VH-VL binders against Glycoprotein 24A (csbA). Designs and how they scored, part 2

Target 1, 102 residues: Glycoprotein 24A (csbA), of Dictyostelium discoideum (Social amoeba) (p16642)
Amino acid sequence: MVDLKITLVNEDGESTISGKGHPLPAPLIFPPIYIFRFTQYQTEGKLWDKNEFQIKSGKIEFDGEEYDIPESKGTWSKDDEENAIDVNLHLFRPPEKFFPKN

## First folded at step 7 (VH-VL; framework fv_burosumab)

Design S40 (from D5 with heavy chain R54K G55S)
Fold by ESMFold2-Fast, scan of step 7:
Structure S40 (fold): chain C 102 residues (1-102), chain A 119 residues (1-119), chain B 106 residues (1-106)
Amino acid sequence: as target 1 above (102 residues)
Amino acid sequence: QVQLVQSGAEVKKPGASVKVSCKASGYTFTSYYMHWVRQAPGQGLEWMGIINPKSGSTSNAQKFQGRVTMTRDTSTSTVYMELSSLRSEDTAVYYCARGLSWYGAFDIWGQGTMVTVSS
Amino acid sequence: AIQLTQSPSSLSASVGDRVTITCRASQGISSYLVWYQQKPGKAPKLLIYAASSLQSGVPSRFSGSGSGTDFTLTISSLQPEDFATYYCQQYYDYFTFGPGTKVDIK
């Protein structure tokens, strides 16, 4: 488990989710989707009031590194059994070290 | 050995259709995207589209909208690209290429299929 | 659609030369750029992905750099087998190739 923070900007301003998380294996679909699971988390901002959202810009901070999130779209869902949140970023391709292994 | 083997050269008349095959071997067929790229004589590379061999889902370049159809057969580890309503400017070498899921890089290429369209 | 331009369109060089090829994108593409080598009558060969990551089996004389809109492919000491056409390709928004840079014998 590593420290994970996603900050997203949309028409309603800045929204953040931060805490402990890790990437999940993504399905082999086009366009690719990068999925982060948060198991301990805090949310701020209006983005999390809806589970589908447009992204104008953003940042992901993972294991001490920071990367920009380009204009795209995302979704999130709650896993009630594990008290976890999955954040799905469409068309986002992080550096190699954050990719799940095949 | 990882390999993509394409069907042989074709000569077609304007208005006809051509279907090129690309047989994969040496890896798990459904674990990688497959792309089609063409190159007209003396010209550069042009991306045509992508297929997910696991789902059969496709996405094609706007230029080929309505004329290109990509399919796959998982039992034979083969992808197909069919181009209809052929024009002389479709004369090109057509390549299939394996795509890395996270990098958009094409690491294994077929040998190419020359398609000549002439009246 | 994201457009890529390459410069120069062609160059002549000698064995042992340092060769630099530039690729420019019409908008920011982060590090989502790939370089290929193509010899006459052959399919392209992957050299570099993610702007700077060397593909396994590719000689260390090849290197890539850049981020955003400006990218460079460098061959530190040109060898006879390096005379070819080089293409950049983006994967930030679908897939687009540059027009290519031809490296010829001087």
Scores: ipSAE 0.017, ipTM 0.685, lowest interface PAE 5.7, mean pLDDT 87

Design S41 (from D5 with heavy chain S57T)
Fold by ESMFold2-Fast, scan of step 7:
Structure S41 (fold): chain C 102 residues (1-102), chain A 119 residues (1-119), chain B 106 residues (1-106)
Amino acid sequence: as target 1 above (102 residues)
Amino acid sequence: QVQLVQSGAEVKKPGASVKVSCKASGYTFTSYYMHWVRQAPGQGLEWMGIINPRGGTTSNAQKFQGRVTMTRDTSTSTVYMELSSLRSEDTAVYYCARGLSWYGAFDIWGQGTMVTVSS
Amino acid sequence: AIQLTQSPSSLSASVGDRVTITCRASQGISSYLVWYQQKPGKAPKLLIYAASSLQSGVPSRFSGSGSGTDFTLTISSLQPEDFATYYCQQYYDYFTFGPGTKVDIK
């Protein structure tokens, strides 16, 4: 049972991060960056060997909902003080299931 | 309570510039994007650009690059759209509209400002 | 740039009719489509966002459906106040509007 799972496909194949996490409040910058914070996590695949990556396709699974990630780019960073990882998706299109209308 | 109020109609000559204002009230001005959309007489809607009122960053439609400038004044909760080098084809009603970052939907619109370009 | 087309460009209908308006995108836009209603001399009014989500305060006779390239707006039982022009708009890649569909009295 996972709280949050992100699967990403790029040139290196499929990579996944899964565990306990949540989306951060929707961005007020343009172009938008959508951030998912993982507090307990397990990673698989080669995508995590680099801090910046291209996304061919993917999927977000959170609290029983799914969102298909379109072709885009992303970054990830560690917050060692909070023992967390932030996955930053540069999506012009919002993942509206996880960032509801205000 | 939430509303956008625009400046009044303008008549300009070709080659002039026009600056339309849009005053926001009833919500936190810096929490929503603001868009500019125009509509020529008898035609459809055309997106011109977007401004983030928090930082003042903008992104304009390619058709208007070099001619449109969007700015804001946080002290008066007002956004501005300035269009330069006016042509007769720029005759249109110009709207400001509030946008949500989660949806590309424009939920609150100004009443529109008629700009007529004629000699 | 993503082009939107609407069909029909205009239609005539009677009160009580079911009206269907179509919007087609030049490429896949998932569900990132919005519908607006515009009456003469007035600003557009948001009806539906995310292809099928009804905006608060909009009557339930309005509904949206579709994904990818083909979308529809349906008015289940046309009322006198519904005679207007309807526009679709995509937000998949920036923002573009369809040309509009005018709904006139028969």
Scores: ipSAE 0.015, ipTM 0.656, lowest interface PAE 6.5, mean pLDDT 87

Design S42 (from D5 with heavy chain I50F)
Fold by ESMFold2-Fast, scan of step 7:
Structure S42 (fold): chain C 102 residues (1-102), chain A 119 residues (1-119), chain B 106 residues (1-106)
Amino acid sequence: as target 1 above (102 residues)
Amino acid sequence: QVQLVQSGAEVKKPGASVKVSCKASGYTFTSYYMHWVRQAPGQGLEWMGFINPRGGSTSNAQKFQGRVTMTRDTSTSTVYMELSSLRSEDTAVYYCARGLSWYGAFDIWGQGTMVTVSS
Amino acid sequence: AIQLTQSPSSLSASVGDRVTITCRASQGISSYLVWYQQKPGKAPKLLIYAASSLQSGVPSRFSGSGSGTDFTLTISSLQPEDFATYYCQQYYDYFTFGPGTKVDIK
């Protein structure tokens, strides 16, 4: 799997989740939701103490590239059967470089 | 049109190395991961690894760790897969394939390169 | 590593038949499953991704279903050009292929 790190800044300060992960197929809804599944990970910061959070700013680092996260909201949940964490970013508009497609 | 064109067939002796090329055209080379998949005669498909052409980062299947090296040349839109310490069991058709960004599906495949390892 | 099994390993069918092949994962993989068709001497061709999404240009007689551990590929009315080997592939944790199902002419 590829390296994936999400850094989020909110009222509780800076929080991160980093390790191995990949994006999941996004639901066809508006505003867009971007879902990242982590199968091997470490978390740091207070954001992970609650499952729903506001995001002031952040960054996604995926396979050496960096993408900015605008002001938005997110959720996370644990998939106990698969031993994974899903991080859902509810973005109004994704950054241009988020998932470059031609 | 989108195409992946691979180098020609190779015949190698046990212990040698082989380097297969895969030239991309018809799309932005750095926007898609490139995977390598092999298939021994009469057998199924086996994933070997991928390279991100943008940064050159790679991930290889554990079975090939230490024997496979993947590289790319962005000026020629070409990916290379080098397999060392060849054994007869490495006789196979080797494919390069383009990976979709949101899905782990390989939508465009090279024609394949037959590598025969024999004494 | 996630192992995939396919059943049957081979089958014989006639033009016009409905053909169903299955793929089973050793653990839950959500909908992270892809189906390919491979004809003798040719590279594989992408048929279905995300378990049920038909690739552009693939005939509508092909469909995929399933989630978690159990998946199926269905060909609603087999055509002469459909005699091939079919492979499933997961992308939940890296990439692994099933062993393939050969669809032979009866």
Scores: ipSAE 0.008, ipTM 0.599, lowest interface PAE 10.7, mean pLDDT 85

Design S43 (from D5 with heavy chain I50W)
Fold by ESMFold2-Fast, scan of step 7:
Structure S43 (fold): chain C 102 residues (1-102), chain A 119 residues (1-119), chain B 106 residues (1-106)
Amino acid sequence: as target 1 above (102 residues)
Amino acid sequence: QVQLVQSGAEVKKPGASVKVSCKASGYTFTSYYMHWVRQAPGQGLEWMGWINPRGGSTSNAQKFQGRVTMTRDTSTSTVYMELSSLRSEDTAVYYCARGLSWYGAFDIWGQGTMVTVSS
Amino acid sequence: AIQLTQSPSSLSASVGDRVTITCRASQGISSYLVWYQQKPGKAPKLLIYAASSLQSGVPSRFSGSGSGTDFTLTISSLQPEDFATYYCQQYYDYFTFGPGTKVDIK
């Protein structure tokens, strides 16, 4: 488990989720959905009041590195069985470092 | 220099299959999605699908589902597109094109492969 | 699927002219629009991505604008090498291309 933080900017301003997390295997669909699982997390901002949202811009901070999020869409969901939150980003292709090995 | 080099022109009979290759050089092959786009004579561009060379995952346009198969060989930095059950309407120039990360823009294109389907 | 239309389908222009080409989407696609140039017998060349971002190496006389459903490609002062067909392409929901706009010599 590594430090993971996602900062998203939308019409309502800046929102963040930070804690311990890791990427999950992406579904084989298009547009690609990249899933980041958070445990021991904290959230700030209005974006988390809704389960789906438009993204104007943002950043992913994972294992000490920063990656930009382009204009895109996202959703989030709670996994009650593992007490975790999944943040789903609808991106064409994030940097390869975020993905599990194939 | 970054380039994509495609296999040569093909002439096929209706009902046959064709397999077009696209060899990448000058960049890290597994760091970009590869798309296939075709263009019938005198017509516009039509997206067929894409492949992620890292894991081999693909997504095909609905029109080509069941007829198109995309694969890659990481040892030769080559992507393949196989189209089966060829019809005369499949006569076109077939392009491979590199997708920019996080954008749906194709910045590097192969030279194109002419596939002619005739009886 | 998202459909794109381009206007005009063709135009004739002279060197030095300002040329504008319009692309319209059947639904809102935000800024997820790309422009390409294609010369006869050649592969397309990327000009503009994200509606208004100029691709590296593309002359500054090319510019893109718009968001939502209506987009414009502008060539501020047409050069001889600019006679080509121009295509728009969306990436909001998969990928679809417009039918193209042919820019011919007057």
Scores: ipSAE 0.007, ipTM 0.619, lowest interface PAE 9.2, mean pLDDT 85

Design S46 (from D5 with light chain Y32W)
Fold by ESMFold2-Fast, scan of step 7:
Structure S46 (fold): chain C 102 residues (1-102), chain A 119 residues (1-119), chain B 106 residues (1-106)
Amino acid sequence: as target 1 above (102 residues)
Amino acid sequence: QVQLVQSGAEVKKPGASVKVSCKASGYTFTSYYMHWVRQAPGQGLEWMGIINPRGGSTSNAQKFQGRVTMTRDTSTSTVYMELSSLRSEDTAVYYCARGLSWYGAFDIWGQGTMVTVSS
Amino acid sequence: AIQLTQSPSSLSASVGDRVTITCRASQGISSWLVWYQQKPGKAPKLLIYAASSLQSGVPSRFSGSGSGTDFTLTISSLQPEDFATYYCQQYYDYFTFGPGTKVDIK
């Protein structure tokens, strides 16, 4: 399990989800959706009170690498069987540091 | 051989609709995005929209929102682009093109369909 | 929306010349830039993707470079079949094309 942290900024301020997780291989979906699964996590901020959100800016930190999130939108969903959360980011360019081309 | 073959030229009056087809062959149709791009006579290229052939999801350029409809038929490996409320400014060659590299580079293009809008 | 500009809008060159075409983006687009060649009456042909990756089957005299906002397409030794219009296109935020650069015979 590797450290995964997503920091998101919207009109209500800064929100984070941090813990252990990994990116899921992106399915061929348009508009593009990049999925980050957290298997152990803590949340902070108001963004997580709704399952859909707007993003003004943010950061993804995974296994020592960093990716800046542009203005975009996202959703999150709970997998109760696995006690996991999927954070789904609608990004028009791939964060290739975390979603390798091979 | 990977190729995209488009329907033939159309002549329409202002206010009409046109539907252009693009048939794919030589690859797995549902594994690549398909784009529509147009080019008015003597002008540059203009992106119109994108369709995911797997689920049928689309996203169109703001300029065409409400006038363009993109669909596909997986049984015939064909995508369609329908443009409504035609104006003389819509006179152009319309291309379909396959997206690779996350959907952004268009590696295979149809031959183009000339749509002329005139009274 | 991201705007692309190309320089020059047109140029005249001779066979054997080194030709350089520039594309500038209104904001940083990393390496998410593509180059196409279009001949009159024909569909565009992909030359280079991800700013510098040569498409399979494209002659090695074509090369691309740049990142961020400034990009170049270079033809090291112009051939008769290279007289065409060249377009850049970004895919950082949706898709937009530059206005094109026409390469004419001198």
Scores: ipSAE 0.014, ipTM 0.647, lowest interface PAE 7.6, mean pLDDT 87

Design S48 (from D5 with light chain G28D S31N)
Fold by ESMFold2-Fast, scan of step 7:
Structure S48 (fold): chain C 102 residues (1-102), chain A 119 residues (1-119), chain B 106 residues (1-106)
Amino acid sequence: as target 1 above (102 residues)
Amino acid sequence: QVQLVQSGAEVKKPGASVKVSCKASGYTFTSYYMHWVRQAPGQGLEWMGIINPRGGSTSNAQKFQGRVTMTRDTSTSTVYMELSSLRSEDTAVYYCARGLSWYGAFDIWGQGTMVTVSS
Amino acid sequence: AIQLTQSPSSLSASVGDRVTITCRASQDISNYLVWYQQKPGKAPKLLIYAASSLQSGVPSRFSGSGSGTDFTLTISSLQPEDFATYYCQQYYDYFTFGPGTKVDIK
């Protein structure tokens, strides 16, 4: 598990989730949904009080790489058995820096 | 050798449907997205839609929603594009093309299928 | 929907000329732009992807540059086989093509 941080900006300001995690295998479904799993995490900001959210802009930081998140939407869900959180981002373009070229 | 081979030319009447096939060979069929692109005589290229051969999920350009259906058959490594309610404006060469999943670049193209819609 | 425009719509050039074709996007598409070459009666051929990456097997006289909204395809020394129509295409938000630029013999 590696350091993973997602910063999201919406009308309420900046919200962040950071800790240990990894991206799940990219789905080959349109429109694509990219899932980032956090197993150790801490959250800041108002966004995480809701299960679904609009995104004005943001950033994914994973293992020293960065990806700027465009205007989009997302959801998050908690896996109580694993004590993990999945952050689901509705992005058309894959974050190439995190996934191997196929 | 990687190639896409399309079905032959079609002549249809207005209101009919046409189904074009595209057979892939020389690579793992389910590892790449497949696109459909058309080109009317003397005009530019127009994207119609995309299919994921692995799961069969599709997404079509807004202009073709409700008229275009894309499917695949993994046992024959073939994708299909069916266009219904044909109009004379649908006269075009229809291409299938393989997409690089990370770049959205169409690196391998079929030879094209001419579809003529007239009287 | 992202719209692409190309300039010029057509140009005439001689063998050995440096040819420059421009593509403009209606919004920021980062580097998610592709260039194709199409010869009469044939399917398009991929030249450049990710704005500036040359496709394997394409001659080095072809190059691409730009990011954001303004992109350029350059042919450093035009050859007889380069007379064709050139299209740009974005893949930032789905897929749209520019209207094409026809390169004719002078």
Scores: ipSAE 0.014, ipTM 0.648, lowest interface PAE 7.3, mean pLDDT 87

Design S49 (from D5 with light chain S30Y)
Fold by ESMFold2-Fast, scan of step 7:
Structure S49 (fold): chain C 102 residues (1-102), chain A 119 residues (1-119), chain B 106 residues (1-106)
Amino acid sequence: as target 1 above (102 residues)
Amino acid sequence: QVQLVQSGAEVKKPGASVKVSCKASGYTFTSYYMHWVRQAPGQGLEWMGIINPRGGSTSNAQKFQGRVTMTRDTSTSTVYMELSSLRSEDTAVYYCARGLSWYGAFDIWGQGTMVTVSS
Amino acid sequence: AIQLTQSPSSLSASVGDRVTITCRASQGIYSYLVWYQQKPGKAPKLLIYAASSLQSGVPSRFSGSGSGTDFTLTISSLQPEDFATYYCQQYYDYFTFGPGTKVDIK
């Protein structure tokens, strides 16, 4: 697990989540959903006040790399047993570097 | 009101094909995935595949690869599932079901279509 | 593919009883688990998604819990209309259903 930060921009302005995190294997559905799991995290901004969101743009900072997120949709959810938050983004072609081979 | 209405029951011979329709109403047809699920008499539910009504892309369960075809007609808000090379073990109720936004849950189901394969 | 198992395969209980049904996945699926109710001759009805989120219009006596590999559906006070078969379903890697648990009211 490495440092992971996601910054998302929507109608309420900029929202971030940062901490330790990693990508998860994603369900093979259409459109693709890419899942980023955070542990020991901090959130800022209004996006996190609701589970579903639409964003105009954003950035992922992971393992020293920075990636742009286009206009897209997503959700976030809490896994209380693992003390984690999952951020699920609908990304048509994410950077391959994020995802482990199964 | 959101509804999925399927075509009527069919009886087919082994080796034939069957094409089941599912007409959607009460929501934006292209905004939700559609799934096909079947259930043999007295047995459980079995997922067959998914179609994206926007663009028509599909993904099918490995068990049905090569003999299931899913299509849609956006002008009539209808999805179709065609199963070829029918066998007696394909006797089942076939359901279409809408994928819930943001989740892989099926929130609206068709009433089911009974397909009987008999010699 | 991810295999789901349910226990018990069937049960009988009285009106007012607390009923718990379990679903186990062959590998970790986080909270990507859904519960359905199916009555004889009818299509399944969505009860719970994301392991614990109650679908709109479903009575509050139904609840779901669990994550990873072990999940439960609980009916806090069984009613006559709850006679049905209950299925779990995962959406972590495509879609598969458990074999179902039949609930009969004695």
Scores: ipSAE 0.010, ipTM 0.621, lowest interface PAE 8.4, mean pLDDT 86

Design S50 (from D5 with light chain Y32F)
Fold by ESMFold2-Fast, scan of step 7:
Structure S50 (fold): chain C 102 residues (1-102), chain A 119 residues (1-119), chain B 106 residues (1-106)
Amino acid sequence: as target 1 above (102 residues)
Amino acid sequence: QVQLVQSGAEVKKPGASVKVSCKASGYTFTSYYMHWVRQAPGQGLEWMGIINPRGGSTSNAQKFQGRVTMTRDTSTSTVYMELSSLRSEDTAVYYCARGLSWYGAFDIWGQGTMVTVSS
Amino acid sequence: AIQLTQSPSSLSASVGDRVTITCRASQGISSFLVWYQQKPGKAPKLLIYAASSLQSGVPSRFSGSGSGTDFTLTISSLQPEDFATYYCQQYYDYFTFGPGTKVDIK
């Protein structure tokens, strides 16, 4: 599995989730939602204490590439059936370095 | 256990259509792209197209545009690939394969469906 | 469309040999390259993705390297079960496969 790390900054400070994961196919809704699935993970920071959050800034690090996250919002949820965590980022544009073209 | 199970072998006449099914199990069907890849006897692998099971959107290789239709049924976790106006050069083993979003890697493959086009 | 070529088209080797297979892209594809193993009558098996990331469950004797246009798959010590055809595949612009490299017994 590939290394995946998401660092998010909000009013409460910096929070991270890091480990092994991959992006999932985005649903066709607006605004677009970009989903990152972690199958192995460690979390730090206060952002993960609630399942909805505002993002002031952040960074996705995936397979040696970096993408800066603009001001946005997100959610996270646990998938107990697959023992995974989904981090859902509501971005108006895809992270160009990570999502293939349609 | 993650598995893709395809429909059985087909023999078709030139000009006919064939519809191959691929049933997914052991994972969340709508969380992964599904690809179709074919291989003619003694030849290499050829990518045909991709479907997003979550919305049903598709993108096909230029060579197959107008002849291939990909669909899915979320209630049965099944994807379908229909190829029309069959020619002898369409004789091949057809595979469905699960894709990771950005890696473009096909990590789980169906067993393959042999389609023979002959008179 | 991005075209891939593989070298050699076939090779003969003995158990214990170091085997290197090359894949070249017609244009730069960053590290967006995948390697598969296929045995006769079977579906391909994923070995390596993102040019150098080993798929879970694949023996450590397999490794991948390269970026841009030139990529290599290396088998450090060939085993009897490794005699197969190996394919590279790009995902930088849709998806295309190389023509394959057949690894036969010497």
Scores: ipSAE 0.009, ipTM 0.586, lowest interface PAE 11.1, mean pLDDT 85

Design S51 (from D5 with light chain Y91F)
Fold by ESMFold2-Fast, scan of step 7:
Structure S51 (fold): chain C 102 residues (1-102), chain A 119 residues (1-119), chain B 106 residues (1-106)
Amino acid sequence: as target 1 above (102 residues)
Amino acid sequence: QVQLVQSGAEVKKPGASVKVSCKASGYTFTSYYMHWVRQAPGQGLEWMGIINPRGGSTSNAQKFQGRVTMTRDTSTSTVYMELSSLRSEDTAVYYCARGLSWYGAFDIWGQGTMVTVSS
Amino acid sequence: AIQLTQSPSSLSASVGDRVTITCRASQGISSYLVWYQQKPGKAPKLLIYAASSLQSGVPSRFSGSGSGTDFTLTISSLQPEDFATYYCQQFYDYFTFGPGTKVDIK
């Protein structure tokens, strides 16, 4: 369990999800998809009102490190069995810094 | 200092196999994909395949399917590329290169290994 | 498989010239295009990734543009150390290199 915070910016402003979580393994595919699992979380902002959203920019804060999120598309889903939330980032261009891995 | 150091030049006869090594240092070996690219004398660059050092999974270009085998040894941070059933057309410099998988770019390259196939 | 073509195949230029090299893909590849510089006897060097992002340590006279099928590498004021062969590479569907463009001294 490590601290994980994702901040996403769109035309409606800034939205965040923060708490305890970790990145999930993903297959080698192009363009890249990143998945982050939160087991304890708090959300703020309007992005979370829908399961699918556009992202202009953003930031991942994980275990004391900071990563910039480029223009992308996001989705999220609930895992009822594990009482967890998965946030999926579909990047339109590669990030400047390699995102954290599990 | 991030480096990829490859094994030395080889001369092989047609029908033989060659195994080229690529030793990584200065970074976490399992955090980046590794690619193999070759270049025949006076020709352009040709992609051969990719290996994920974390799990050892590979994807090879169709042209080399059945002839190329890529492996890795995490204890020595080394990737290997073995090419079998060598032909004179396989004479080339073979490069290993670190892949920024999120960027599709090869940012660090080995010095190259010259493989000459002649009778 | 996605084919890449480069034009011109070779060119001659003088120090201080603006040099433009084009890369075209056989189908749309969004911005998933990378540029390399290769000097004789050396391994390639990464210049630009994601069509337009300059690799750290690469001089600002290098720039990339384009999306879809048409891409351009520009050297705004050619320097003596820039005489080399330049390759484009796509990563939309695996990996393919263009045939290269040789930049020679005039």
Scores: ipSAE 0.007, ipTM 0.596, lowest interface PAE 9.4, mean pLDDT 87

Design S52 (from D5 with light chain Y91W)
Fold by ESMFold2-Fast, scan of step 7:
Structure S52 (fold): chain C 102 residues (1-102), chain A 119 residues (1-119), chain B 106 residues (1-106)
Amino acid sequence: as target 1 above (102 residues)
Amino acid sequence: QVQLVQSGAEVKKPGASVKVSCKASGYTFTSYYMHWVRQAPGQGLEWMGIINPRGGSTSNAQKFQGRVTMTRDTSTSTVYMELSSLRSEDTAVYYCARGLSWYGAFDIWGQGTMVTVSS
Amino acid sequence: AIQLTQSPSSLSASVGDRVTITCRASQGISSYLVWYQQKPGKAPKLLIYAASSLQSGVPSRFSGSGSGTDFTLTISSLQPEDFATYYCQQWYDYFTFGPGTKVDIK
């Protein structure tokens, strides 16, 4: 596990989720959804009050690297069995280092 | 059955704009990305951009920023690529192609549209 | 942007020959590489995706291998219909094509 932080900007301002997490292997679906799993986390901001949200802009920080999130859509969900939270970003072309297929 | 059919050849003067259409049939139009790729005579393939037909979001290659506009019409299952401020080096065959999102592969291609830019 | 180079630029070979075409990326692209065949006057045809996965309907004489920066497309026994230009394409960082390798069958 490594430190993971996602910052998202929408109509209500800036929201963050940060802690211990990692990207999941990419699902074989279209349009692609890139999933970041947090096993330990804290959230700030109003975005997390709903499980579906629009993204004006944002940033992913993982393993010392940054990726700017373009205008897009996301969701988040709780995995109670694994005690984890998934942040699902609907992106059509991210760099491989954050979104491995394997 | 799965087909991409493009509009016919165009001849344009330098400085003009051209708009090429690509009509999809035989599959769910909004389930696949659409790409635009061009090829100058005797040259290789050059990627221009991508559009998501579901929401209309696009991303264009840096070389074409400010000159390329991609749009779609879901009621006719058609994507469009408009290139402005045409130069002689824009003379090429322009292809639309369906994208397989997790493989980055283009599995179905249009027949191509020849665009000639001449004085 | 990721640059792709192909070697050789062109080649000629006899029917039945084993032909190998190489594609090299300017940086590591894992297995995010695709191969196409283009015959004169026609649109490209998808041959191989994910560096080594054969597209449905493509003859088994075509195979792909490699990862990272160095990739190969192999035709185990050239046929007359294999006269074409072959392109590699990366999708690790957007989309870039190699310059192509022209295969002339003699």
Scores: ipSAE 0.014, ipTM 0.608, lowest interface PAE 8.0, mean pLDDT 86

